# VHH binders against q01730, part 4

Target 1, 276 residues: q01730
Amino acid sequence: SKSLKKLVEESREKNQPEVDMSDRGISSMLDVNGLFSLAHITQLVLSHNKLTTVPPNVAELKNLEVLNFFNNQIEELPTQISSLQKLKHLNLGMNRLNTLPRGFGSSRLLEVLELTYNNLNEHSLPGNFFYLTTLRALYLSDNDFEILPPDIGKLTKLQILSLRDNDLISLPKEIGELTQLKELHIQGNRLTVLPPELGNLDLTGQKQVFKAENNPWVTPIADQFQLGVSHVFEYIRSETYKYLYGRHMQANPEPPKKNNDKSKKISRKPLAAKNK

## First folded at step 11 (VHH)

Design v3
Fold by OpenDDE, look of step 13:
Structure v3 (fold): chain B 276 residues (1-276), chain A 123 residues (1-123)
Amino acid sequence: as target 1 above (276 residues)
Amino acid sequence: QGQLVESGGGLVQPGGSLRLSCADAGDTFDLYAMAWYRQAPGKERELVARITYEGRTNYADSVKGRFTISRDNAKSTLYLQMNSLKPEDTAMYYCAATLYTEWDLRPSEYDYWGQGTRVTVSA
């Protein structure tokens, strides 16, 4: 494999827009000499490295459209990441993020946000997160969300929403405002009911995906799932269910217990002590 | 994502070329990672090539330099250009789609599969 230096030089000399530095044992982006001088690049891949942070210098890569940090050890993002105005794809999957930086929602063109396998919850999102109105795909699977904020309905261009293997105890009614949603992945949560407003969406066709297994559904919903997704949606659209849902919500039942030991998650493993 | 439909397979002589196509009927084609798999008689299904939604490509060692995977998001179509074909390339070729882009997934982990198109390389 080419040295990192050579990759940087080649990109500069040949004006190559794509730089792939995946699986190179990189611990710091600052150690890659000349990386931030590559202002012409539109794609930077740093997946499968050992990054713990992203330096603010990332903002110098002004033309980035694709930025991939998949499978690192990133615990914190700089606020400057939101200054990348051309960024369309941001992959932060399989990291150690507990929070997103302030102003993260300032990205103007972001279409795909991959946040799978992190340590995020509803409090981890900045106040302007749902200003990302250009998002088409949001992946939040394998995080620690108990609540999906109602502002999710503001992401009107969302086509794919993945919430698999979180700790969700409910879905907000505003999910029914996602009129372009084609795929909803909510399997592996603590959901007992679905908001009737979900029935406003068409997620039962051949081009749609609705995954909702491994939830402690109340019996009436569970029975419909046994028949198929189409039956579920028919049921939740019914007046009978609306009544049931109302009663259920009024009763304010205790959420199901968390059964998943998340201590085995890679994102929860201690980082080897930085040899100071 | 809709049905994946492969086409372009056929009989070709060693050293010949084929171009496979996989049409996606879904509306979210550009959000999926795509892959070509192949299965020869008596063998396990194996990865041939993959392309992420970002456009990054990866190839099996056996096809590197000979095959090219590409995608046209406007047409919702995946391609596999196969050059310098060998008898060992004889197989049923399948296109697959997944939302997960960075993992070497097992075939069972892909979300969608086509029905396959047969490629036969024989003198």
Scores: ipSAE 0.500, ipTM 0.772, lowest interface PAE 1.4, mean pLDDT 92
Fold by ESMFold2, look of step 11:
Structure v3 (fold): chain B 276 residues (1-276), chain A 123 residues (1-123)
Amino acid sequence: as target 1 above (276 residues)
Amino acid sequence: QGQLVESGGGLVQPGGSLRLSCADAGDTFDLYAMAWYRQAPGKERELVARITYEGRTNYADSVKGRFTISRDNAKSTLYLQMNSLKPEDTAMYYCAATLYTEWDLRPSEYDYWGQGTRVTVSA
């Protein structure tokens, strides 16, 4: 329960690498005197504050490995965020982002990107987003994605991909290129079929997680889910399914209707409601 | 799918110490936020301590200064060092893991749970 001034002073005096300023009512990082002088810090937590932007000055914190902006009101990020060359973990969950800045994919070491509970869709991603080839975990749950771009296959180190509670109507075949993937969360979407290439992945073992409930699966797939996830993967690897999938895609059916009521989504609630 | 196994529980006198361990069989331990919960007889499951994937910790008021949560990502193991134990610490202790990264999680919001290990502090 130290003041912000005392937190900054103690970090400076004791060379403390980790600074936690969560839940302090901060509306602007520029209001925290001396914050950007702490060039030695490797972790900065600003979760549960009232930030609406992040100033370019964040680049002055050149040794950051962890930067946490969870549960703010951030609507935009400076392009300088990608100049944090040591950054491994970036948490932007529960904010108001509908786009990511130009050059965002220039981060050299980013391993974990948390974007859950924002207003992102496939058009929100900058052209170089999929250059983030060091990513091991990408959390896009509770956004507005309807498709996942084929370039997802470039994230070859990805071990966790969470797309829960989006509006996805399809998965690209390139999902099958994610050979290190251990967890795939696609529950709560508008998916009717799985690309056969998903069968290239080993997501049914004891060390893997595949969650796909609450999707309008076609009957042949839904029947396999009743038997178990291993049966789903055995089925989508089969020549029978590859034929069915080809016929389904050739027919180009209208996507299932989506539930358009987004008013209860956390990222779209007033600040007071988000604190409940 | 992601199996968590607790160990290290047992019977101890008041003022004593125990160290709990929680091993993860999966390959993504270092990407989880982890927690210890406990459930005493007749009570709801309650948070004891939690730790983020990068090592930041948070403790229930009832255990602050007595318990220390830590993690060893190379061994895929979560620890709870419990010192100055009191009879009210008697409970089943559970480790939990989640993809969610912040402090307002309810028990229903954790993705993975262990089977529990019993801690008994004699009266």
Scores: ipSAE 0.528, ipTM 0.781, lowest interface PAE 1.8, mean pLDDT 88
Fold by ESMFold2, look of step 13:
Structure v3 (fold): chain B 276 residues (1-276), chain A 123 residues (1-123)
Amino acid sequence: as target 1 above (276 residues)
Amino acid sequence: QGQLVESGGGLVQPGGSLRLSCADAGDTFDLYAMAWYRQAPGKERELVARITYEGRTNYADSVKGRFTISRDNAKSTLYLQMNSLKPEDTAMYYCAATLYTEWDLRPSEYDYWGQGTRVTVSA
């Protein structure tokens, strides 16, 4: 049970690159004396604390490769977060974010971005978000997305994309440009049809994962899911499906109703994900 | 993620050691949090140890100081070094993987499971 002061002192004196301050009741990073003097550290864990903001001083930790804010109460991030040019892993899961700061996509090495259990939607993403072309994993589960922007196709290094438990009514055709994708999680949305371009991906093999349950699929697609996901992909690649999909989209049907009242979302989600 | 396959179980005497392995042939192993669980006959599965993709570890009180979880991302393999084994350690041992790294996960919250390897400590 080392104090925060002792943790800072040991890191400084022993040149220790990894600092774990999880579950310490921290409400402000500025209260941790000497924290921002640790310019040498490559990993900082502040998970399970009470942070509501992140100060611009985070940019002083210029050698960070891993920054973990999981399970806090963060409502805003400073624009300076993108100045962390060595950052590879950023965990912001289980917070209160409804937007990301302008310039967020300027991080050149980011591989893993965890945003699960926030209040994000497609309008929350800054214009340069899709410059994060080094991303291998993007976790957007339990947010408020109704569409996924077409620019998702620019993230060609993605191996994992999780969109579980959003409000998605469609997937863009550009999903088919994610040729390195190994796992796609779209469970718990409002999806009725799949773009035929999803068929460009190989998501049915033993090394891949496609999870799509709890969506109001149209009967022809629902029938294929009963047979297995490989049958779904065979069907959406067919000329028959491409024709029917085109007619479906031309008809521009009303999206399915949302499954719940969004004003009550907090009462049905983990306490740390509630907007308090 | 590919199939998780455990190995290294067997019959040992009290005080002995075993090293369990859990192999995954997929290219995304380094992106998962991993755990070992065990289940004795007639009992619920219980956490033994877990390791995040960042390398942070956590152990059940009953195994602290005796068991070590580790991972080799280059070989896509999870390990459990089990020392000073006791008859109470007798169980089926399962590896598990999840996309979530920070929750105190129940068995139902893990995304992927192996089929298990049996460890029997004679008594």
Scores: ipSAE 0.487, ipTM 0.757, lowest interface PAE 2.1, mean pLDDT 87
Fold by OpenDDE, look of step 11:
Structure v3 (fold): chain B 276 residues (1-276), chain A 123 residues (1-123)
Amino acid sequence: as target 1 above (276 residues)
Amino acid sequence: QGQLVESGGGLVQPGGSLRLSCADAGDTFDLYAMAWYRQAPGKERELVARITYEGRTNYADSVKGRFTISRDNAKSTLYLQMNSLKPEDTAMYYCAATLYTEWDLRPSEYDYWGQGTRVTVSA
């Protein structure tokens, strides 16, 4: 494999828009000499490295459209990441993020946001997160969300929403405002009921995906799942269900217990102390 | 994502070329990572090539330089251009899709699979 130096040089000399530095054992982006001088690049892949942070210098890569940090050890993002105005695809999957930086929602062109396998929850999102109105795909699977904020409904261009293997105890009614939604993945949560407003969406067709297994559904909903997704949606659209849902919500039942020991997640293991 | 349907397989002589296609019936094709797998008789299914939703590609060493994976998001179609085919390339070729972005996925970790198209390389 070409040295990192050579990759940087080649990109510069040949004006190559794509730089792939995946699986190079990189611990710091700052150690890659000349990386941040590559202002012409539109794609940077740093997946499968050992990054613990992203330096503010990332903002110097002004033309980035795709930025991939998949499978690193990133614990913090700089606020400057949101300054990348051309960014369309941001992959932060399989990291150690417990928070997103302030102003993260200021990305104007972001279409795909991959946040799978992190340590995020509803409190991890900045106040302007849901200003990412250009998002088509949002992946939040394998995080620690107990609540999906109602502002999710503001992401009107969402086609894919993945919430698999979180700790969700409910879905907000505003999910029903996602009229472009084609895929909803909510399996592996603590959901007992579905908001009736979900019935406003068409997720039952051959081109749609609705995955909701491994939730402690109340019996009436569980029975419908046995029959199929179409029956679930028919049921939640019914006046009977709306009534029952209302009563259920008024009763304010205790949420189901967390069953998943997430302590074993790699993202939660202490980083080996740098042998100073 | 909808049903994946492979096509383009057939009989070809060594040194020949084939182009496989995988059509996705879904509307979210461009949001999935895609891959080609192959399974020869008596062998395990193996990764041939993968392409991320960003368009980044990876190849098995055995096909590197000979095969090219590509995608047309407008047509919701995945392609595998196979050049300089060898008898060892004889296999059933499968299209697969996943939301996962990891490269080293096991076949079981893919969300969708096609039925396969047969490629036979013989003199």
Scores: ipSAE 0.158, ipTM 0.601, lowest interface PAE 2.7, mean pLDDT 92

## First folded at step 14 (VHH)

Design x4
Fold by OpenDDE, look of step 16:
Structure x4 (fold): chain B 276 residues (1-276), chain A 122 residues (1-122)
Amino acid sequence: as target 1 above (276 residues)
Amino acid sequence: QGQLVESGGGLVQPGGSLRLSCADAGDTFDLYAMAWYRQAPGKERELVARITYEGRTNYADSVKGRFTISRDNAKSTLYLQMNSLKPEDTAMYYCAATLYTEWDLPSEYDYWGQGTRVTVSA
């Protein structure tokens, strides 16, 4: 494999827009000499490294459209990451994020946000997160969300929403405002009911995906799942269900217990102390 | 994602070339990782090539340098350019799509085409 120096030099000399530095044992982006001088690049891949932080210098890469930090140890993002105005794809999957930086929602062109396998919850999102109105795909699987904020409905361009293996107790009614949604992944949560407004969406067709297994559904909903997704949606659209749902919500039932020990998540394991 | 439909298969002589196409009828083609698989008679299905939604490519060693996977998001179409074909490349070729993550590799792709047959014979 080419040295990091050579990759940087080649990119500069040949005006190569794509730089792939995956699986290079990089612990700091600052250690990669000349990286931030590559203002022409549109794609930077740093997956499978040992990064713990992203320096504010990332903002110098002004033309980035794709930025991939998959499978690192990133605990903090700089606010400057939101200054990347051309950024369309941001992959932060499999890291150690417990919060997103202030102003994160300022990205104007972000279409794909991958946040799978982090330590995020509803309190981790900045106040302007849902200003990311250009998002087409949002992946929040394997995080710690108990509540999905109602502002999710503001992401009207969402086509894919993945919430798999969180701790969700309910879905907000505003999910029904996502009229372009093609895929909804909510399996592996603590959901007992679905908001009737979900019925406003078409997720039952051959081109749509609705995954909702491994939830403690109430019996009436569970029975419909046995028949198929189309039956579920027909049922939640019914006046009978709306009535039952209302009664159910009024009763304010205790949420199901968390069954998954998330303490064993890789993102929660202590970082090996550098034997200094 | 919609139905995947493969085309471009056929009979070719050793050393010849073919270009396979996979058309996606869905509206989210550009959000999926795509792959080509092949299955020869009496053999297991094997990965030939894959391409991420970012455009990164990976190839089986057996086809590296001969095959090129590419995608046209505007046309919602996946391609496999096959050069220097060998009899060993004879198989049913399948297009596949998945919400690919590098960490959680799905055992199965979310969507599969019906396949297109490639026969390399003198």
Scores: ipSAE 0.450, ipTM 0.746, lowest interface PAE 1.5, mean pLDDT 92
Fold by ESMFold2, look of step 14:
Structure x4 (fold): chain B 276 residues (1-276), chain A 122 residues (1-122)
Amino acid sequence: as target 1 above (276 residues)
Amino acid sequence: QGQLVESGGGLVQPGGSLRLSCADAGDTFDLYAMAWYRQAPGKERELVARITYEGRTNYADSVKGRFTISRDNAKSTLYLQMNSLKPEDTAMYYCAATLYTEWDLPSEYDYWGQGTRVTVSA
């Protein structure tokens, strides 16, 4: 198709706000001549490339609203990523991130943050991460989270929260503060109980989604799942369940064993040969 | 949101055009990746076209150059412009949406419409 040089020239000459450089074998954004001079662009797609880093020069693209790095090999982001003050959608899915840069939560308008298929855990989040109070969708599926920090409750505009296939042992009661939530995906974790405060949410209607399969739920909850999601929510709102939950948390039981199979992460990490 | 409503199907002559619409009554339409699927009598359901939330598109070979997928996030509506219609385009056409922002994450489409029928007379 068109060369990268022609794409840059056309955007400049015709003042085109959207640039798609997906699947071009790009190893470094610095090798794309004139890319950072395109201060007018509002959308840049660099998905399906070979990027391992993002240079600080990304901050020169001051008008970006959409930035898509899906399916690269990015290991680190520059602190300057948060200076993109008009950014609404950031896709970093299918990369090699194990941390987010200091100050990441300073993005003022971010609505969608896609981090699925990385190597993140709760310690990977910078101290101001939960200042991203404009978020409407947060995708953290296929990472290594064992807990969801209580500060999740500060993200009160969330409509979609996906935590599928992490190692979550519990959900904080602050999940019940997410009153705009329409979709919650917690399947494939190590969860045994639900906080009663989850019952404050309306996740059982035809326009809502609650996915929670493949967790080692205690029998009373597992029984309700067999009847349907609405029965789960009726149960966790009950005084009977609030008592059970309180006893469970006071007992502080040892969490279920982790899944030792790492095959779902193999495409994102080099396999080091292990001597037999 | 879990409800998608298709419209715009009908009977057309070969070589004709139709524009399908898919409306979402919810407030999360702009967060979905969207697609059109079709199912002809006696055949399996197949992908026709798909579009990401930022507007990237992909088409089945059988419709490339004839069909155009588009979206209007302000109106919460997905479109399929179908030109140069052939009898083999006869099918039920379904609107679909998925939670994930990319079509090659391990997920199927999560939301489906009831379908609209397109018939192209032989």
Scores: ipSAE 0.505, ipTM 0.768, lowest interface PAE 2.0, mean pLDDT 88

